# VHH binders against q9p4d8: the designs that were tried, part 32

Target 1, 280 residues: q9p4d8
Amino acid sequence: MDFMKPETVLDLGNIRDALVRMEDTIIFNFIERSQFYASPSVYKVNQFPIPNFDGSFLDWLLSQHERIHSQVRRYDAPDEVPFFPNVLEKTFLPKINYPSVLASYADEINVNKEILKIYTSEIVPGIAAGSGEQEDNLGSCAMADIECLQSLSRRIHFGRFVAEAKFISEGDKIVDLIKKRDVEGIEALITNAEVEKRILDRLLEKGRAYGTDPTLKFTQHIQSKVKPEVIVKIYKDFVIPLTKKVEVDYLLRRLEDEEDDDATQKSGGYVDRFLSSGLY
Key: E = the ipSAE of ESMFold2; O = the ipSAE of OpenDDE; V2 = 0.75 times the mean of E and O plus 0.25 times the DockQ between their complexes.

## First folded at step 16 (VHH; framework vhh_6qgx_2)

Design w4 (at its last look DockQ between E and O 0.60; V2 from the best seeds 0.00; counts 0 for: pae E 2.9 > 2)
Fold by ESMFold2, look of step 16:
Structure w4 (fold): chain B 280 residues (1-280), chain A 120 residues (1-120)
Amino acid sequence: as target 1 above (280 residues)
Amino acid sequence: QVQLVESGGGLVQAGGSLRLSCAASGFTFSSYAMAWFRRAPGKEREFVAYIYSSGGRTDYTDSVKGRFTISRDHAKNTVSLQMNSLRPEDTAVYYCAKDWGFEETYFDHWGQGTRVTVSA
């Protein structure tokens, strides 16, 4: 997938390849985080005397990380969504003008506050080495947390790209549901239980066959400390449902970008023009 | 209403060639990946070949690699399977299938099938 080449972004093969790579990144980040205890002090508000800051150690570290990364254009990329939008700063590097693939409101679709809550309350306890503290590893622990949070955010907010592809391909079926504000109907239309099962089965296979998977061979020095079933449960209970929430929220507003019904009637033509040389 | 109609089956001698075609209607053809499956007598349906929506990527089951070629024509809304160097074990009913899955593969519609018989 190349965000500078619109024809590659909504191609189903490229979408699936991207989802698989983000999945691999999440698994590796969970394994890295699993070497630490839960370390609840990292997440407690005002646990440490951080100058001019009210929040947790993780909040501070992540916000500083995002401020610096914004200056080098990280959040100009369409697939990066900040946890702390208010700390972003203008880049001093030349701007990359990404072609517009998503709807104009796409950067308003942001569930990172919910991701952070679920990560600290549900995911950390499930993948940590134990429930205690490791006072000598607080910085390393929080750095591993940042990688987990950022990879989860990318994967979940990638639902905006999936939703756009679904709209272009199936838009005539969705338009009536959007006009009715039928949230449950939209969720049902975009959901396929067999697809979700295949995703979960792949996650289980990766967790079991870590050292035999060709994409994982280069990490053979890492001993897995996360049960495959925990990874599957995190996806089933949190990643997939939050991704669907992102998709529904995106689709509910999609008609805001349309002047007439032309995108619904011609939706396949748009994607086809970017994915097929024989059409245009 | 999604429809997939296969054609081009028949009787052919071992070593021969046959070209199957699948006419697709009722959906935005260019948005979806397509596949061929087959069912030999007394066996379950098995995967044969897959072509991504753009047509630039394909996958095949090992037993047909180098002999079969899947292709698609977006102007005609057709998927084809060129079968060369046919063997008696290729005898089966061949089915065209549509892949709905955006996040992962899922075949939601199937044709009625076309019969291929390869004689020794």
Scores: ipSAE 0.397, ipTM 0.731, lowest interface PAE 2.9, mean pLDDT 86
Fold by OpenDDE, look of step 16:
Structure w4 (fold): chain B 280 residues (1-280), chain A 120 residues (1-120)
Amino acid sequence: as target 1 above (280 residues)
Amino acid sequence: QVQLVESGGGLVQAGGSLRLSCAASGFTFSSYAMAWFRRAPGKEREFVAYIYSSGGRTDYTDSVKGRFTISRDHAKNTVSLQMNSLRPEDTAVYYCAKDWGFEETYFDHWGQGTRVTVSA
């Protein structure tokens, strides 16, 4: 997706294409992660004596990655959402001025905490080569985790774009729901059972197809492949619901920008009236 | 209520041309991708052409590539199918469809269709 072309960003086909591509990335990352055992020590708070850090090894490594990535404009991209926004650094590269496509509060929509929790507690056990620890591969394991987490985060938060597109497409219907703060209504509006089924079917097929690729990035000793059914389950139980959450959260606030515009226009009208009234 | 009304079908000789049109109403036309499908006698409905919501991208079934062109007019809320170099095998009822699919291609509304007959 080209974020410099705002007219294309909310294109339904482009959104779909992006989501489909992200599926490939996620599946690939899961496969890569599947080379390693669950390694619960990686996720335990203060399991290792990391200098000047309170958290898990994963938390630390992920935060360091985000620190580096921020300096190369990763999080200037509209579709990237950091897990640790407090560690981000200023980029030394020239700034890219992306046109604003999403609502002003879009950056506040962040479910990465939930993603991280679900990833470590539910996803890792499902995709790992086995239960237990691999002391020699803790670093590699955590690196693979980061790739998984970042890809999941991108996919789930892409719901913001879907939500914006839906807002534009549905018009008064969605506005009414938002005004009523009808969460159930909004969720129903954005949900299509047939679409979800097709997504899951596609994932199953992809999982089957990709599971046969022997080219792995980290090791040639594949301990386990991710079962296609597990991928489907992860999407069904976590990715799709979290994406919907993002969409709903985004939509519930969507009228805030319109109110501000009206307020600014009303205030501008007052200023213009004040200026036109010649009372200086 | 979403409405799709196809027009422009008819009888044409092989090698001839037709332009089909679909008038859309009841939804924000510019926000949705549109497609053409066709159903030949005794055959299942098949995909013909697809156009993205922005109109900048199109897809075609292989058999019509280079001969058919899908386009849309946002001002008129219409999607069109220019069919050139028509062949007898193009004989079918042609349907306009609205794509709902934000995350997957899914056509949620169809027109009644317009009949295209290509004679040898």
Scores: ipSAE 0.654, ipTM 0.857, lowest interface PAE 0.9, mean pLDDT 90
ESMFold2 (binder alone), look of step 16: mean pLDDT 89; pTM 0.906

Design w5 (at its last look DockQ between E and O 0.13; V2 from the best seeds 0.00; counts 0 for: pae O 11.9 > 2, placed apart)
Fold by OpenDDE, look of step 16:
Structure w5 (fold): chain B 280 residues (1-280), chain A 120 residues (1-120)
Amino acid sequence: as target 1 above (280 residues)
Amino acid sequence: QVQLVESGGGLVQAGGSLRLSCAASGFTFRSYAMAWFRRAPGKEREFVAYIYSSGGRTDYTDSVKGRFTISRDHAKNTVSLQMNSLRPEDTAVYYCAADWGFEETYFDHWGQGTRVTVSA
């Protein structure tokens, strides 16, 4: 997706293509993570004596990654949402001025905390090579986790684009629901059971296909492969629902911008973010 | 240029059968899931059936389960819908769609449709 072309960003076909591609990324990242045991120590708060840090090893490593990535404009990209927004640094690269496509509050829509929680408690146990600790691979494990988390975050928060596109397409129906603050109605409107089923079926097929010949990034010694059914379950139980949450949260606030347009000029404060997809 | 061309529609009596066909061109057929939709008079377009790229997985709307069968031919780049035990409520314009992505609302490609009329 080219975020410099706003007319293409809200194209649902393009959005769909992006989401499909993200499936591949997520599956591959899960496969990579599956090389390592669950390693609960990586997620336990203050398990290791990290200087000047209160949190888990994963929290620390992820925050450091985001700190570095922020300096290279990763989070200037409209589709990137940080887990640790407080650690972000200013980029030393030239600023990219992305056109404003999403609502002004889009950056406030952030469910990464939930993602992180679900990832460590539910997803990792499902995709890990086994239960227990691998002291020699703590770093590799956490690195794989970061890739998983970032890809999941991107996929889930992409719901903002979906929501915006749907808002534009549905018009009065959504507006009425938003005015009524009808969360259930909005969720019902954005939910298509057949589409969800197709997504899950596709994931099952992809999981089967990719599980036969995975491209390994960390090691050639795969301890376990991710079961396609687990991938499907993860999407069904977590990814799709969280995406819907993002969509609903986004839509509930969508009329705020319309009210402001009557008062104050859209301060285009779109943070020029560097498209991470080109780097990773 | 991407093209989806439906054929096989027509008038049939209740209980009869029709086979719809959709010829696809202008894109990598094997990479796309294929689907049939229909729009009855005065109603919104609704999902009927889909088949994934591998051809192995299919799904149907509940009202057509057991009566309709979707299939695809990779050699011919076609998707078909065998419709048996047709009912008057099956009367609609049937559309072929190609989907590489995620969202129902925006299939990548749509045909012009073929009309199916089932008389009582």
Scores: ipSAE 0.005, ipTM 0.230, lowest interface PAE 11.9, mean pLDDT 85
Fold by ESMFold2, look of step 16:
Structure w5 (fold): chain B 280 residues (1-280), chain A 120 residues (1-120)
Amino acid sequence: as target 1 above (280 residues)
Amino acid sequence: QVQLVESGGGLVQAGGSLRLSCAASGFTFRSYAMAWFRRAPGKEREFVAYIYSSGGRTDYTDSVKGRFTISRDHAKNTVSLQMNSLRPEDTAVYYCAADWGFEETYFDHWGQGTRVTVSA
């Protein structure tokens, strides 16, 4: 997809391709993290005497990475969401003026605090090589954590693009639910159990293929192997539900960007609205 | 009401050509990917051709590559299947379908079908 070409951003094929690639990235990042023990000291608040900082080693390291990445325009892109928005700095590179594709409040739809909590309390214990510490590998462990967190965040928050596409395509059904603040109705409308099952089946097959690769087993400690069922459980219990939460939170506010008298028309005419706005 | 209505089926001699059309209404046609499937007598429905919403990407089952061409017309809300070099094994009921699945293909809407018979 090309964020400078709005018609490509909400295209079904492009969204599908992006979500499938993010899935592969997450699996590879889990496998990389599985080389290390759980190492709870990485996540313990104030475990290390980090100058001028109050938080965990992971908090510090991730925040520093986000500061640097912001300077090279990472968080100018509409599909990147920071864990630590308060550390971002302006870029020294030429500005990019991305056309608006998402609603004006899209940057406020941010579940990274919940992702970080679930990652450290649920995901790390499920994928780590063991429950202990590896004090010689704290930095490498936290680097692998950063990759996991950033890929999870990008995948989950991509739900904003999916929600916008759903609103534009079939928004007539959604408008009344939004006006009634019917969270359960919106969640039911955006859910497709058959698609979710196919996602989980695909993950199981990918986990089997990557986890049983003889070259992968030789490059990883046997106790650090990620079981395919763990990957499936993480998606089922956390990734899919958080993505739906992002979609629902996005949709509940979607009429804020519209005048009430034309909300239904805009939901059905995204491409025509873009063309009339002159963004091409 | 969502409607997918196929037309253009009929009897044709082997080696001949036929063009199927599918008229869509009741949903935002521009947003959906479209496909043709077919069901031969006594067999399961099988994939034939697929066209993405933008119209620039297509896919075909191996047995029809080079002979069939899928296309779409956003102004008319139609998807078409040009079938050339027809063979008796192409005899089937042909169905139009619409796909709105983001993480996996999911055909929300199906037509009633149009019959194609290819005589030896």
Scores: ipSAE 0.335, ipTM 0.713, lowest interface PAE 3.8, mean pLDDT 85
ESMFold2 (binder alone), look of step 16: mean pLDDT 83; pTM 0.851

## First folded at step 17 (VHH; framework vhh_6qgx_2)

Design x1 (at its last look DockQ between E and O 0.62; V2 from the best seeds 0.00; counts 0 for: pae E 5.3 > 2)
Fold by OpenDDE, look of step 17:
Structure x1 (fold): chain B 280 residues (1-280), chain A 120 residues (1-120)
Amino acid sequence: as target 1 above (280 residues)
Amino acid sequence: QVQLVESGGGLVQAGGSLRLSCAASGFTFRSYAMAWFRRAPGKEREFVAYIYSSGGRTDYTDSVKGRFTISRDHAKNTVSLQMNSLRPEDTAVYYCAKDWGYEETYFDHWGQGTRVTVSA
């Protein structure tokens, strides 16, 4: 996705392509994580004496990564959402002025806390090499976790773009649901069972095809292979539902921007302006 | 209600040209990708061409590459298929389709089709 080309950002095909590519990244990261045991100690609060930090080893390491990444403009990108927004630093690189495509509150849509919780409690046990501790690989384990978490976060929060596209495409139908605060109605509108089935089928095939990476980065010994069925289950039970949550949360607030535009005498709603600008 | 109405089919000699058109209504046309499919006698429906919602990107089945061109007009809510250098094997009923899927190509609406016959 090229965020400097606003006319392409909400393109259905481009969104699809981006999401499909993210599947590959996620599967690969799961495979990498599968080299290591579950290592619950990595996720326990104050398990290790980390200076000036209250939290788990994973929390600390992830926050440090985000601090570094923020300085190189990672979170200036519209599709990136931090787990620890309070630790972000200003970039020393030249500023990139991305065109605004999403609603003004898009940065406030953040389900990373839920992602982190589900990842440590549900996903890790499913993809890990085994239960229990692996003390000699705690660092490597946490590093692999960060890659998984960041890729999951990006994929799930990409629902904001899907939501914006749906808002534009559905028009009055979705506006009516939003006005009524009909969460179930919105969810039904944005859900296609056949599409979800196809996604899961594709993931199963990809999982089978990718298998186990023989050139794992962190260890020379492959301890476990992620089962394709587990990947499918993770998507079905967590990734897809959380993406829908993001979409619904985004849509429920979408009329806030429309109200502001009316107040500023600008004769066209955000949707109309977007369509009239030729950007979509 | 979503409606797709194909037109432009007919009889043409090999090497000739036809332009198919699909008139779309009942949905925000600009927001959705569109496609052409065809069904030859005794064969299954097959993909022919795909155009992204913005119109800036297209895809074709290999057998029609270089000969067929898919395009769309947002002002008229139409998708077109320019077919050049037609061959007898291009004989089929051609269908227009609307794409819904964001993560997977999924066509949720189809036209009734227009018949194209290419004589040897």
Scores: ipSAE 0.668, ipTM 0.861, lowest interface PAE 0.8, mean pLDDT 90
Fold by ESMFold2, look of step 17:
Structure x1 (fold): chain B 280 residues (1-280), chain A 120 residues (1-120)
Amino acid sequence: as target 1 above (280 residues)
Amino acid sequence: QVQLVESGGGLVQAGGSLRLSCAASGFTFRSYAMAWFRRAPGKEREFVAYIYSSGGRTDYTDSVKGRFTISRDHAKNTVSLQMNSLRPEDTAVYYCAKDWGYEETYFDHWGQGTRVTVSA
């Protein structure tokens, strides 16, 4: 996928390839996090006397990473969504002019607060090695948390690209549902139980394979590796439902972009302009 | 309503060629990946060829690689399967299918099929 070439971004095969790679990244990150105990001090507000900050160690560390990463253009990329938008800073690198692929409000579709809550309350207890603390590893634990959170965020918010592709493909039916504000109808239209089952089956197979592959970056024969069924449950209970929420929230507002912009109108594909006119 | 109509099947001698065509209507053709499947007598339906929405990427089952070519024409809303060097084992009903799934494959619409018979 090349975000500098819009025609590659909404291509079905490229979307599918990207989602499969994000799946691999998430599994790897869960396995890396599973090497640490739950370490609840990482998530406790004001556990440490961090100067000029009120929050958890994880909150602070992630916000600082996002501040630095924004300066090197990370959040200029269309597929990156920050947990702490208010800490972002201007880049000192030459600007990358990404073509517009998503609706103008795409940056407002952000479920990272919910991802963070679910991660700390549900995911960490499910994948951690145990319930205790590892005081000498707090930084390493939080770094593994950041990798998990960022990969989950990217995968879930990729639902915006999927939703845009679905809008272009299913225009007439989706437009009617949006006008009616029919949230359940939109959710039903974008849901396919067979597809969801195949995703979960693939995750189970990957989880089993990663547990037996001696060529993985780290030894996968340790006592605290993540059970494949836990990975499947996290996807079923959280990743898939949050992705659908992102898709529905994106679609509900999609007609806002169908009014003509100013005289500098964006160049769009035939189907996009056709749908924007309301004729399809 | 989505419609997929296959044509071009028939009887052909081993070593010969056939070109199947699938006329698509009732949906935005260029937005969807398309596929050909086949079902031989007494067997389950099996994958033959797949073409992505862009038209630049294709996939084939191993037994037809180098012999079959899938293509699409966005102006005519058709997907075609050029079948060369046909073998008796290629005898089947061939189906055109539309792929709905963006997160994983899901063929939501199928044609009625066109019969291909390859005689020894």
Scores: ipSAE 0.205, ipTM 0.639, lowest interface PAE 5.3, mean pLDDT 85
ESMFold2 (binder alone), look of step 17: mean pLDDT 89; pTM 0.913

Design x2 (at its last look DockQ between E and O 0.58; V2 from the best seeds 0.54)
Fold by ESMFold2, look of step 17:
Structure x2 (fold): chain B 280 residues (1-280), chain A 120 residues (1-120)
Amino acid sequence: as target 1 above (280 residues)
Amino acid sequence: QVQLVESGGGLVQAGGSLRLSCAASGFTFRSYGMAWFRRAPGKEREFVAYIYSSGGRTDYTDSVKGRFTISRDHAKNTVSLQMNSLRPEDTAVYYCAKDWGFEETYFDHWGQGTRVTVSA
């Protein structure tokens, strides 16, 4: 998939390849995080005296990583969504002008606050090696958390690309639902239970395969490997529903970008769009 | 309403060739992957060939690789299956299928089928 070549982004083969790759990354990251105890101090607000900061150790560490990564254009990419948009800084590298594939408001479709809440309250307890603390591994634990969060965010927000593909393919069926703001109707139209079942079945197979790796890279210090059923449960209960929420939120606004035949550009600038709308 | 209509089946000698066609209507053809399946007498329907919506990418079951070629024509809304070097075991009803699955493959519509008989 090449975000500089729009024709490659909404290709169904490339979409499926990307989803499979993101699954592999998530499973790997869960296994890496499973080496650590739940470590609730990592997530406790103001557990550590971080200067001029109100939040958890994880909040602070992730925000600092995002600040640094923004300076090298990470969040200029269409498939990267920050947890802490307020900390992003301008890049010192030459700007990349990605062609517009998604709707103009795509960057506003952001469920990372929900992802962070679910991750700390539901996912960590399900994949950790055990309850309790590992005082000597706080930094390493939080770094593994960041990898988990970022891969979950990428997978869930990829729903924006899937929603755009669905709109282009079946938009005639959903335009009335969008105008009515019929959330349940849109969700039903974009959902296929057999597709979801096949995703879950593939995850179960992958989780079993990763458990047969003889390298011992994930079993040091008597650490547990994540049970395949836990991975499937996380996808079924959180990843898939949040992805559908992203798709619905994206589709509800999709007609905002509708252009008539007189418009010369679909994603023109603010002034250009306003002039075509007759507001000036 | 989605419609898939297969044609081109018939009786052919082993070693011969046939070209199947599937006329598609009632949906945005270029947005979806398409496939051919077949059902041999006394057996379950099996996958034959798949063609992706916008890429030049195809997949085939092992028993037909090198002999069958799937293609599509976006202007005519048709999917074709060129079958060469036919064998008696290729005898089956051949079905065209539409793949709705954006995240994963899911065939939501099927044609009525066209019968292919390969005589020894």
Scores: ipSAE 0.578, ipTM 0.823, lowest interface PAE 1.6, mean pLDDT 86
Fold by OpenDDE, look of step 17:
Structure x2 (fold): chain B 280 residues (1-280), chain A 120 residues (1-120)
Amino acid sequence: as target 1 above (280 residues)
Amino acid sequence: QVQLVESGGGLVQAGGSLRLSCAASGFTFRSYGMAWFRRAPGKEREFVAYIYSSGGRTDYTDSVKGRFTISRDHAKNTVSLQMNSLRPEDTAVYYCAKDWGFEETYFDHWGQGTRVTVSA
C-alpha cells in the first residue's frame, strides 16, 4: 500500500492485496513463535525486576521497541497503531506528510489492549512449542511475541481502511444505520459469511504450505510447527471479530467528520472529489 | 437494486473484434471492482478480466492477455471488454460481475450475460 497516493489507498483491490500479504506475515511470525514454549513468566506483571518499570517483561520490551520505532517514523504511517502510545518519541528523520485518507479520529481507534490480552491468554498457548517455561529463551520468546503482536495489530486496525471504503461505497444505507446507532445493523452490513469462509480456507492452505518443516518430511509424523487449524481458529475467533470491532467503532463516529465537509478536504469527501474531478 | 446489463455480443469471424459493454446501476460504481467472466458450452464459468475500483489496474486470464482489454467509465457507470483477435475457443456467454471487495475476491452480483460466437 502506498499511502502517498490517497486515490489508491481505499481501492478494494489494493486493500485486499494488503490484507493477503499481512496473512503471510502473521503466519510466518506464528511459526517463529512456535519455536518457544508458552513461557507464562514473560507475561506476568513484575515477574522480573525491571528498573523503573511496572509491568510484564513483554510489556517492557514491546514498549521499548515502540519507542525506537517511533523515532524512525513507524507510527507516522497511517496503518500503524502503537500498544504504548505514551512512550513514543519524536522522529529525527524528515517528516512525511501523508495525505489524510481516514477520518480525523482514526488514531483514537485502538484495540491493542484487547489484542495483547487475547494474544497472551489464547493465541500463545495455541501456537507455542509446549506448555511451561524456557528460562534460557525468554528474550527470544518475547522478541517473537513482539513480531506477532505488531503484525496482528496492523492487520486488525487495517479495518479502519476497510470501514472507510465501506462507508464510501454503501452511502445512505450505512449513514442511516450510523444515525440510529445500530451496531448490529452495521456489523451485519459489513459482514460477508462467504468471504470469511474463503479467508479461512485460504489460511488453512497457507498454513499447510508454510507450517510444514521440510526437514520433517522424512519423519513419519509430518508435524507442522504450527497446526494450520490453529491458525484458522485464531483468525475465526479473534482476528476477524476484532477487525469487525475496529470497523464498527470507526463507522459509528464517521458522521462526525461529515458535518464539516463543506470546508475541509476530509477523507471520504476527498476520495469522492478526487474521483469526480476526472483526474483519476 | 443492483443491476448489471451486458450488451455487444454477436457472431464474429476468427480474427475479428467485438466490444462488450456492461451497464451498472444501483450501487456506487466507482467504489467497486468489476469483472468479466465467460461460460463456454459444456464448461464451467471462468474468469476473464478484472478492473480495480480505481480503474488503473487490470488483471486477465492468460489465454486472453494481449487480446482483450477491460476498461471502465465512471461517468457512464459502464465496464467494457474490448476483444481483439478473437478465436473459436473464445465462444461463450460473457457475464459482467460486481466485486464485493475487501478481504477476498467475491462477486455478489452478475448480469444476464451476452453470447459471443466466433466462427472458424
Scores: ipSAE 0.484, ipTM 0.795, lowest interface PAE 1.2, mean pLDDT 89
ESMFold2 (binder alone), look of step 17: mean pLDDT 88; pTM 0.896

